# VHH binders against Riboflavin biosynthesis protein PYRD, chloroplastic (PYRD): the designs that were tried, part 33

Target 1, 366 residues: Riboflavin biosynthesis protein PYRD, chloroplastic (PYRD), of Zea mays (Maize) (b6trh4)
Amino acid sequence: PRLAAGALSGRCQAQAAGDLDDAHYMRRCVELARKAAGHTSPNPMVGCVIVRDGRVVGEGFHPKAGQPHAEVFALRDAGNLAENATAYVSLEPCNHYGRTPPCTEALINAKVKEVVVGMTDPNPIVASKGIEKLQGAGISVRVGVEEALCRKLNEAYIHRMLTGKAFATLRATLSMNGIITNQIGKGADQSGGYYSQLMKEYDGVIISSDLAKMSALPLSREAGTNQPLCIIIAQGESSRLHIPSLSQEHASRAIVLADSPVTVEPAGVEVAVFRQIDLESILQLLAQRGLCSVLVDFREAGESFASLLNDFQEDKLVQKVVVEVLPFWLASDGLSNLAFGGSQSFPLKNLELRDVNGSVLLEGYV
Short names: E, the ipSAE of ESMFold2; O, the ipSAE of ESMFold2 at other seeds; V2, 0.75 times the mean of E and O plus 0.25 times the DockQ between their complexes.

## First folded at step 14 (VHH; framework vhh_5j56_2)

Design v3 (from u6 with S34D S61D; at its last look DockQ between E and O 0.81; V2 from the best seeds 0.00; counts 0 for: pae O 6.8 > 2)
Fold by ESMFold2 at other seeds, look of step 14:
Structure v3 (fold): chain B 366 residues (1-366), chain A 127 residues (1-127)
Amino acid sequence: as target 1 above (366 residues)
Amino acid sequence: QVQLVESGGGLVQPGGSLRLSCVASGSEGFTFSDYAIGWFRQAPGKEREGLSSIYSSGDSDTYYSDSVKGRFTISRDNAKNTVYLQMNSLKPEDTAVYYCAAGIYYEDMYSFPFDYWGQGTQVTVSS
């Protein structure tokens, strides 16, 4: 018994302009991917949307390292409706064999008609090889839809892939008259606040030993988030360091990087000893441990901690700065309290500004 | 912890050949066959470019950039923890420092991060 379909509900959206339709579906891939923010390192965040006859028939995202790719989930969701459909994916499908076939083979076996890719693989040796495999199987491929958005989504992953170092962002708070302050803006560390969101986005946070001794370790208040690894810099410390906010049960949340042997309380906190602590060595070590991104939280910084940031623009050490400007004019007798060191002046790129609960948040790239 | 040492660079005439070697070593539990190895080069004032890579884990793939396809061949000897780059029909434009890089393969990988890098070996092709 086959009754004729009486309505085309939901499918009228397919009548929009072609570029706007592609951008719409790719932005949906990015939003799906963001659901896994803080969970995928060392893997990227990836989303996939399967569209047939102007209707989404399957969606997926990569939820966590150790789980299937976004395309696999989206193809499972679509079932047999994937045949002759268009697959939107935020990152070029992989073409590497392992225990399971690569995502290029999964798309080919599902007989999709087209694949729309947000960005190519950042590895220059394999870039476009997944695309070429799909094209060789007769699948139409379009590339570069919302590419800037897809690249920004995974900027830390891309940086690690190209340099072997973790992506680093410097965060600081200033008064209106340029004084470094240790206090962050009202509500910034609560659920939904920018600081809480940063702790969700970053795999690790670097802090001074002074901050660790006097306050709670940074964490995200977003539900369901893996907390960042807290990297505590202990230069010139005595033989003992006490972290009062850290229980022994949670010792794995922190690592101490020291220039000499130090006994840490609570027991079980990892200590790594360097002959000389510098930012490059820290970023390489963290990348080798699977961290793609690190926030340098510039609070309670003494001379030794601040010296890590000397010439931070050199050799791709810091990629991004985030500065919160509070609506206060602080009393001071002299010139500003701190300047970062450096041998050169340099401009920041792609400056963005937003109003955050009466403060200003400035972001820019080195 | 993985260390990579390149060798086999030198001065060669146009049209000549060189064979580069990349020898890997590591800490306890290091298994060379778990790593993908890539070759890269960088000439003065130019950006680093990827040339070739070779993967492992019971299945192997080789990849070549368009600039070297047909002239360069990558190969692997797991018993010696070594990857080779055979470079034939060399041109002055191939003059650069050549680096090998390594990254571990895991099942759900989207792409191969090259987390470990050698110090490089100079190749000079002179007229």
Scores: ipSAE 0.026, ipTM 0.501, lowest interface PAE 6.8, mean pLDDT 84
Fold by ESMFold2, look of step 14:
Structure v3 (fold): chain B 366 residues (1-366), chain A 127 residues (1-127)
Amino acid sequence: as target 1 above (366 residues)
Amino acid sequence: QVQLVESGGGLVQPGGSLRLSCVASGSEGFTFSDYAIGWFRQAPGKEREGLSSIYSSGDSDTYYSDSVKGRFTISRDNAKNTVYLQMNSLKPEDTAVYYCAAGIYYEDMYSFPFDYWGQGTQVTVSS
């Protein structure tokens, strides 16, 4: 939204402009944070904006794990202008010591007047501790500005923090008459397509061994992408599995989860063997490896792969569903199997849709 | 991969004390000092509650929830790959299964990671 009316009245309207300004600046924090989508795991996406006298004097975001926090970049950008400024941050500033002082101390030392926080730290042990530290130093703190937006930005990070499991999204493609298809929509996997964008934003993608044998492994075609880990489910396989689209140079892009020992071609692909493969154990393993999010790509799914999705709603194993509906009607024999799991019906929440190159993309929460 | 084993739980009278231990082990190349460690508990019918955590850098940086601050003390012994939770002035409300949790902690983290969990140890405070 537009900043407050002309120079003559801008300062006198601070209260009304302040409420709209808070939401505006916090949405800017989210925009900044989003620039690092697909790059920050296991860290969250965080943005920070420093405002003084109604204008932005510094901005920053956390670009990837191993780099400074958003507040550090924003304070460096603002320099001395941070003094008496308002700092907007999408996630509660950290208050723990490491080899460098916490962000709470950085804000205190910069002498900011006020801090506006989008959401508190999801870790229940330390929640509000950063806010309390700032308040104890005489800094005014406001909390909860655009909180829903800030939480949605990091829904996968929050889920992993609270449950110890990766956030899971089920993706499938249907014809108009409800038949599951293995082909994705025209252009979806090209640059700018929704599938390419998903591959940029998710830390991993779970696929069947049949898909891995028959097709190129999923990847993003967006510039600068940190490609997702391909998690290949190999249940009931022979002692060998060949992934023809994967070179030995890129063996680290895949991991095979198997129910018995299997030799994978190319060499160098990691294999993890389970007595039995279930989605809960997979999601825990992936979280332990630093993945916050995973896409379950329902293509070329045999009975074993489909069984991973049994009871996914009752067990809270999948949080989000993405369904692409193609604009054609498939021939069928009139019989179909329930492919997505679950023994109970349930409504999806917060349904959204968009047109993607003549197909419809539906998204909703479990 | 990291394994955590809790011990030291049991039955105690109100006002009593217990000391929980969490021993960590891992695969080749495991370095305990790289991990942040936390204690959690879950009472029947209640959500899991975070109690305390300790930073992996080797300093004395510790955190406590308000429900246990002043009564519980976390400490770590890196030579023994062990974290302790000293629980004093126990109340019936402290009855729960207590879990140790760990995750790799490094400089740029926004919060404490807890990706590895122990089996839990039962603490019962009976009046």
Scores: ipSAE 0.020, ipTM 0.452, lowest interface PAE 6.7, mean pLDDT 83
ESMFold2 (binder alone), look of step 14: mean pLDDT 80; pTM 0.814

Design v4 (from u6 with D108E; at its last look DockQ between E and O 0.72; V2 from the best seeds 0.00; counts 0 for: pae O 9.6 > 2, unsure alone 63.9 < 65)
Fold by ESMFold2 at other seeds, look of step 14:
Structure v4 (fold): chain B 366 residues (1-366), chain A 127 residues (1-127)
Amino acid sequence: as target 1 above (366 residues)
Amino acid sequence: QVQLVESGGGLVQPGGSLRLSCVASGSEGFTFSSYAIGWFRQAPGKEREGLSSIYSSGDSSTYYSDSVKGRFTISRDNAKNTVYLQMNSLKPEDTAVYYCAAGIYYEEMYSFPFDYWGQGTQVTVSS
């Protein structure tokens, strides 16, 4: 502590220093958790760091759905050094039983003195139950350290738990003068590029049938990636749809949502037929299939595909938009508007910018 | 796909009891024991309220909201694909449509979303 002996003024300084240390360790939890990006759905990404006497003595993260929680790995790593230590965890420790005891009991049995939590469990029935269990065992608990960072890490999981719907992001590319283009930025789809990273982060990607017929299906080029499910929207399509970039071996990586019966090549691609295709119905189907996050990739979009997005802000259908601005000026026949997003105006929140290989990537929340 | 059907609602006097049932069915290979089941209710003009959930057969696999803890008991019979909500010491404030909901549960899950919903059964507590 930074508190000077005999001076109460140091009490505030000690707390400020402790807050900075807490933030540092919690950011490490988020860093660890992110190592499992694309692998944990429907589970969140979670990290845990065990600290004793200012030293990290154990670390862990949740690597994949069906495997142990972050706390288990961190406690195993720390061994006996977890006793009287502080455990930092990005999400409230679980207090539910299965084949193994809950993480609350693991922390109690390890005799940690304090637990610092990034965010509470978003499920309202179980929220705070883990914290209450720890407190009831005499463990000091602090909550909300780097909460915004922890919530952003798992925004799709939180949205899924609070609403029952998949978190949806709309992605589009514009020229500098605001004209929608089908081109993505140079290198964006290569390893390390933002588009490749997006494909790793989302459970599914929604594309037009025109894109599927003309181009390789979206995929990540990051090592070890679980590829997103490609959801191909076939409105007004004839009785046949050929997806030339998809092998039969990988037919399970795509599903076709159509407004009439269609035969898809290669064989084995699932087809679901709707009376009317609308974004809400699509998102409901995907949620029922366990998808927590979906990217709508606005490329090669005809009028039918664009019409799905006419009122995308309503009923919380889309939560986030990602717009890439390319460094060139396209010819225009006058004043232009984006071809999608109906007649209503609305502000975006929390705008962020970054430079991506000479283009600008903008993101904001609906 | 999972179908849920609630039953057992009705009219009861304050202090009385009711037992709700939620029967689940599904496609070939449906395994009821793989699902967490929750009970919810909604009164006119109010938000839907989560009451209780059960994600396995043991006592430690149950959760209760503070509004019903000690009065309501959730249980499951996997052989009948059924979850029950025993409601005791009923109050007029318990009047609502009661829904059951199901979501896939697996060990090491951080939480359980409820993706499948029944159509509800009316419970009315009145003199």
Scores: ipSAE 0.011, ipTM 0.452, lowest interface PAE 9.6, mean pLDDT 83
Fold by ESMFold2, look of step 14:
Structure v4 (fold): chain B 366 residues (1-366), chain A 127 residues (1-127)
Amino acid sequence: as target 1 above (366 residues)
Amino acid sequence: QVQLVESGGGLVQPGGSLRLSCVASGSEGFTFSSYAIGWFRQAPGKEREGLSSIYSSGDSSTYYSDSVKGRFTISRDNAKNTVYLQMNSLKPEDTAVYYCAAGIYYEEMYSFPFDYWGQGTQVTVSS
């Protein structure tokens, strides 16, 4: 049966106050986790904060794939102060063995009183197993604090775990009058620019062969970046493709997906030949290689490259759109239409905007 | 590329047992022990359900869903590139297509990404 209104209000107020304190510490977990953006795939970004008597006594984050989990660093930082403390973690603690004991056992052995979890593990086989282990050891567990923020932090990881496909973002640049341009905004690809930051955050970038022949391959100019894999789409290409900006020593930074045999210069660049190149197969292949996220950079796109995006909403293959609008008006001889239309209209969700060096950057979810 | 082939499905009466096999193969240099293997099932009109998983890194680690814990046992034979699911005390609600799936195990992973899937084997529990 339901509780009386007064009792519900009192319990809701106490829980709401606890939720606000919890939200503060969980947001700190997310901030810590973001320090490892671009370094953790195929692992998620995770942060952990240990709180005792209203004071942060330890914190940590997962710095890169192959390194210890966030909880390990936070518990080491807290030392003996972890006993009877509350541990905040953005993702459900792992309950599996590797070179070190699972994080559930580390938390149990540190004798934490309580664990507050941002989101459960997205894998249905192991979901809730970490939480159940902690509860079985007498640790109080609260789940779902800042869950939307924690899910957004790892949206690509979650998508890969649930679908077996990489999370895809479409990036394009438009003039003020809606004409797709092949240039990006001034300074966007320099250190601190939005394009440079995107290249740090994504595991791979899909580009046309025309872009690869004409320009330096996309890269981040942020310090300490793990550069994205360049996926070059070569449809209707002759038997030879030259990538002038790529040295042979760095051939592993690119892969060419072609619809016919092609010889690539420099030597050592992987080439995969398909009878038909389609976005779904590309996203599955990239997930199998450990990539959680890919950016489709719509520049120098011919009709064959653009065809990868036909009705992208209907196939649920693209999850996010990033559009840069430049502050100029381009000449046109026809009715101005965006190139990314399909057979159906749909609203974008969670639209956000930023002013970036006199341009506007828009993003939204499909 | 990793390929997975399930076998051992069939018709069985309630209370009976079946053993499913999942045989893996791959390109030159394929190392089966580097993969976590999971078993899943999907009944008509229902979402896919994760049942059990196993990996080997010097210590066997196995996980079971509540619906099969105590009745199903996962095991692996790395010499034969095979994972088994021993299913005991079968019930009509266990009727489904059973799939094995594989994902590469990596140091300090957070979860088991299952990027490779078999085509499935039918299990039917009926009298």
Scores: ipSAE 0.022, ipTM 0.461, lowest interface PAE 7.2, mean pLDDT 83
ESMFold2 (binder alone), look of step 14: mean pLDDT 79; pTM 0.805

Design v5 (from u6 with M109L; at its last look DockQ between E and O 0.77; V2 from the best seeds 0.00; counts 0 for: pae E 6.2 > 2, unsure alone 64.7 < 65)
Fold by ESMFold2 at other seeds, look of step 14:
Parts: structure tokens; sequence; C-alpha cells
Structure v5 (fold): chain B 366 residues (1-366), chain A 127 residues (1-127)
């Protein structure tokens, strides 16, 4: 009957609106945090929103390592309105004391009544210590609002914190008939294209010396981007390596990892010589240099560069795979163009796909 | 780069005490006070466990896992580039290889990645 349907009200509508409000504010924290994408390593991307009486009274994000945390900016923005407010933050507030008070103290001193946290600190020794500090000061704390979104935002940071190694994504482009190619899809490297976006999101990109000699080094065309460090693997290289697209002024954009001494042009490019180059050592070295994420840009057929990827699943060295499939059927130069990676088979997890200008982009986790 | 060397491991009776040392050294420009130091352990067949960390010389710069709080104490001597783990009231369950680890510390870091690891020192608690 018509009267019962039209008169419905109550707890169900209020509860749904309340849950969506919390999720809405936490998603705003994530949106704010993404403004610093590519700028915060070795720090995570973090956002904070201060809400009072259903109104945002302050917001902030962490813009780069060495700058204030998101909570500090949000509290400054809110001013006196932070008192008795709810603070939403995408990552557990820090509880370590350096030259400035920890964010837990800043929130306590501002007299917020409640803190809503997207995810706890991934460091197992300090996890929950910030939350415990806030609770001990009488502040209500809720954890886990939009947690999956907050964890995905910082998946590379979390991986580095748990393993001491950079998060690695393998990227390849294939023809429809499975030929690995050094081409990328039309427009992928232009502003807004998936390749340009990857170059913004990743702290480093690993390529072969052969690719570096043939073409421009990978870069992002997104506005305001810190470009990834180009890591050039020179196995069996001659005594000289010329990188045509790199000027001496920008020599710091690249590092060459070689198995024998090599002279690089332009001058000023760092060269590190190792007796044996393996992916695990590379990922550890890059983490020690402050990189949380690297893209292995696998664009060449043949065994030399591919040997870095032997058994990568068993060693958990690569976490994610991104494959672009071009709408072409390419002539084969032999079975080596079909051979790629791994001594074991396994399914990829959480597969996602999208269309990109007539190609298919596939993403999945190892 | 940063090198870490643990020492002070060995055999000890249940209820006993042991003090581990972690001495750090590094390349040109190495500054020990710029690093957080943590202690971890791994028993055979078990996952590596985080025990304690210290990020500066102040009393409030220490963290402890619940499994060791009250029994273990971490301390730091910047003049000797050394971190200590004083382990009291030891139990057979504390038998493991103990590792120290170091991570770069910046003011206003959100947390401390432990990118440098020692080779470990064996601690065995048995009668």
Amino acid sequence: as target 1 above (366 residues)
Amino acid sequence: QVQLVESGGGLVQPGGSLRLSCVASGSEGFTFSSYAIGWFRQAPGKEREGLSSIYSSGDSSTYYSDSVKGRFTISRDNAKNTVYLQMNSLKPEDTAVYYCAAGIYYEDLYSFPFDYWGQGTQVTVSS
C-alpha cells in the first residue's frame, strides 16, 4: 500500500547517509594525497580533512618529503575550528618525535574529538602506536574507513616498508600474436596516456641499454612531474655507451648498472659496476636510494635482459604486471620473440582491463 | 653504504640476560644519527618478527612490540655508532637469529623503512 511506502523514514536513511559521509571524507583525503603523486618518496602520499558539524573546515596533503605532514596543513587550515572536530586521515598519524612534535601531539593539542584513520602504519614495530597515543589522550579513534583504497594508494610504500625492496611492476607490449615489441600504443606516451601516467607514478624505470641507444628515455608528459630515474642495464656492453636522447645537463636522470667497466656519453651519468647483476640486488639498491617503486619496461626480445626475470614469482621480486596488447599481428623473427620470463606457471590475481586507443591494457598482481 | 654488524649473541639459561650490540659504519658522509635502528628476530620455520626500534637519542624515541615490552630495552650510543638491545628474563621461545636493521631518518617522516640489514647473531636460550 501507498501510504506505508510514502511514509517510510528512520534509522536506515540516517545510517546510510552517515556511512557515506565517512567514506566521502576519506575519499577526499585520497584525492588530496594524489596531488603529490610522484613527489613524496620515500614518504607515502597522505591526505587529511578536518570536519566539524558536517562541514569541512580544513584540509591538507603531504606535498613532498621534508615538508610538513598532511595533518599539520589541515590543522593550520582549520585554525580554531579544529577543536571538537573530526580529523580524517588516510594513514595513521605518526607518533615519532623529531625536530617537530609528532602528528599525534598536534591533533591532541588542537583538541580534536575524533580521528578517523584509513589504514594503520605498515611498519610492524610502530603500527597502532599512534592510535594508542590518541586514545590515551581521550580522543575517539576509528580505523579502516576506505582501507582498501588507502592501501592501494600507497601499495609501493607498504611493500618497501615490509620488505626493504622497491615495489616492482613489469610492463610489456605484445602484438595480438604474442610478439614482444619495443613500440607502445598510439598516444600512450602523450599527456593523459597510460604510459605517461605510469612514468609519473613510478620513482624509477628499468630499461635495457639497447633500448636506451635506440630511442628517447622514458618520461612522463604530465604537468609538473618529477621524472622517474632511468636505470639502464648494460650487460655485455662494449666499453662505450651513448645515450642519444640524454643531455649532459640532465645526466642525473639516468644511472647505468653494468657488469663491466663502461664509459657513458654524456659525461656525468653515474655508472655502477657489479660482478653479477640480478633483480633482487637492483631492487634493494633502489630502495636504499629512496625509490619505493620501479617499472621494469620489458621491450626487447632475446635472452639477456629477460634473464633478470627468471623465477620472479618464486622470489616475489615483481608484484604487478601491466601488459599492453596492440591490435596488430606481427611477423615473427623466431620463437625468441615469444619467449618471456619465469620457470613456473601461475595465475595473475585481480585482473583488470581497459581499452586504450584501440589497444587493450591488462593489469594484474603476481 | 651502511654496514651493520651484530655481536653479543650466544647461549644463555632461561631467566638470564644478554646484551646485543649493533655497530654501524658507512661510506663517505655517513652520519649515524640520521638513521633509525631496529631489532628483528627469526626463529626456524617462523616469520621474521619486529621487536624494537629507536630513531633518536631521546627517551621518547623508542618503540617495542608487545612480545618484548618490559623485558627488552633498546638504547643508542651515537659516539660509538652503536645500538644495544638489553634482553632480560629470557625464555626458550626467544631462541632465534637476531638482526639489526637501519633506515634513513628524515625529520617529519611518516615511518622508518629498514633498508639495511646485518647478517644476524644467534641467541639460544636452553638449559
Scores: ipSAE 0.337, ipTM 0.709, lowest interface PAE 3.7, mean pLDDT 84
Fold by ESMFold2, look of step 14:
Structure v5 (fold): chain B 366 residues (1-366), chain A 127 residues (1-127)
Amino acid sequence: as target 1 above (366 residues)
Amino acid sequence: QVQLVESGGGLVQPGGSLRLSCVASGSEGFTFSSYAIGWFRQAPGKEREGLSSIYSSGDSSTYYSDSVKGRFTISRDNAKNTVYLQMNSLKPEDTAVYYCAAGIYYEDLYSFPFDYWGQGTQVTVSS
């Protein structure tokens, strides 16, 4: 609501109007950044919008690791119109020298008047150093516009920067009466469906060997997607594992983690053998392999696979839980429990829900 | 993969100095100069705090948190695969386990990743 005139009215009205304009352009930055979903790891998704006289004069996003930053593309797009413009960027501009000058220098040299930042760099050592560089050059800087949105966009990147470990999400499907099911919702794995989009967002997906033997490996049906690495957990496989949906041409899309030597068909699939398989060891191996995000897809889970998830809340092993609730009431002879409930109860934080084609998708943080 | 070993911790009186070392080693093809190195600390019951990092040999290759700027100096010796943290004017609040961490420096990096961590070395500032 509009504030009445008074001692503080000018500041409140100007801030409220500016906040709406800022939020609009920052949301555009996030929209641009999402064009690179699944392509930027280990880099974050970043967007940049250059605004002059109320009009967008340049836009850019970081398309993948090894390519220029979002600010570079946006400044190229704006050309001379960047002078005295406002630059909106979803993440604090970098202030380190590589083969090209830092983005802070690019913005300074373009003579932008103001920079609006969605979130500071999560790296605690370099946080605010880019902002300080811009301010030292006389550029006005505003920070924290749509910060929650910008942080959610890059939650895996933030987790990796703060902990050095991959961000882990547990996904499961339940019937309406709380029974674990191996089916996913109607249309969820098709283009535009939540499962297809989820597969686009994660560097790797952890599945049971039973799922790998019975069904097609998880993949995204979004156009132009880097498919997640399939991490297949094989316990009790003594001699052979056949993955019928995987061609030899695509053998590098899967890795088998086994507790004994196993021959995998097709040839060329990597096998790593462990004396004991536990979730912490899996997540450590995957982080060392450069995965920033992993999804545990709880389907066709036998008791051994489910046991990996006992007490998954400990030591920040898993950060996020995604539960799909299907609109079915399954027959049951009695009370049932989730196989991976663990020994301790704990609340989930920031619970959200949405309707996805007649099912309910629940999301919360550990 | 990268292995990091910290050393040089110990007990020191307030106002004193210590020099921590972080020696890096790796598997075949390891090139130390390709890594950014950072120093972190954690006191019991507190969150881990980033202190300083060094990613190249240039003038702007070092960063310091405000809590240690002017008192701590980071440096590296690529011939010895070692990064140092010179800690001067130590205070009791500097008491913590100190960790070094390493991540590959990518030319297009928005920030430095720290994928590899040492086991830590204890620093105690007390009389």
Scores: ipSAE 0.101, ipTM 0.581, lowest interface PAE 6.2, mean pLDDT 84
ESMFold2 (binder alone), look of step 14: mean pLDDT 80; pTM 0.816

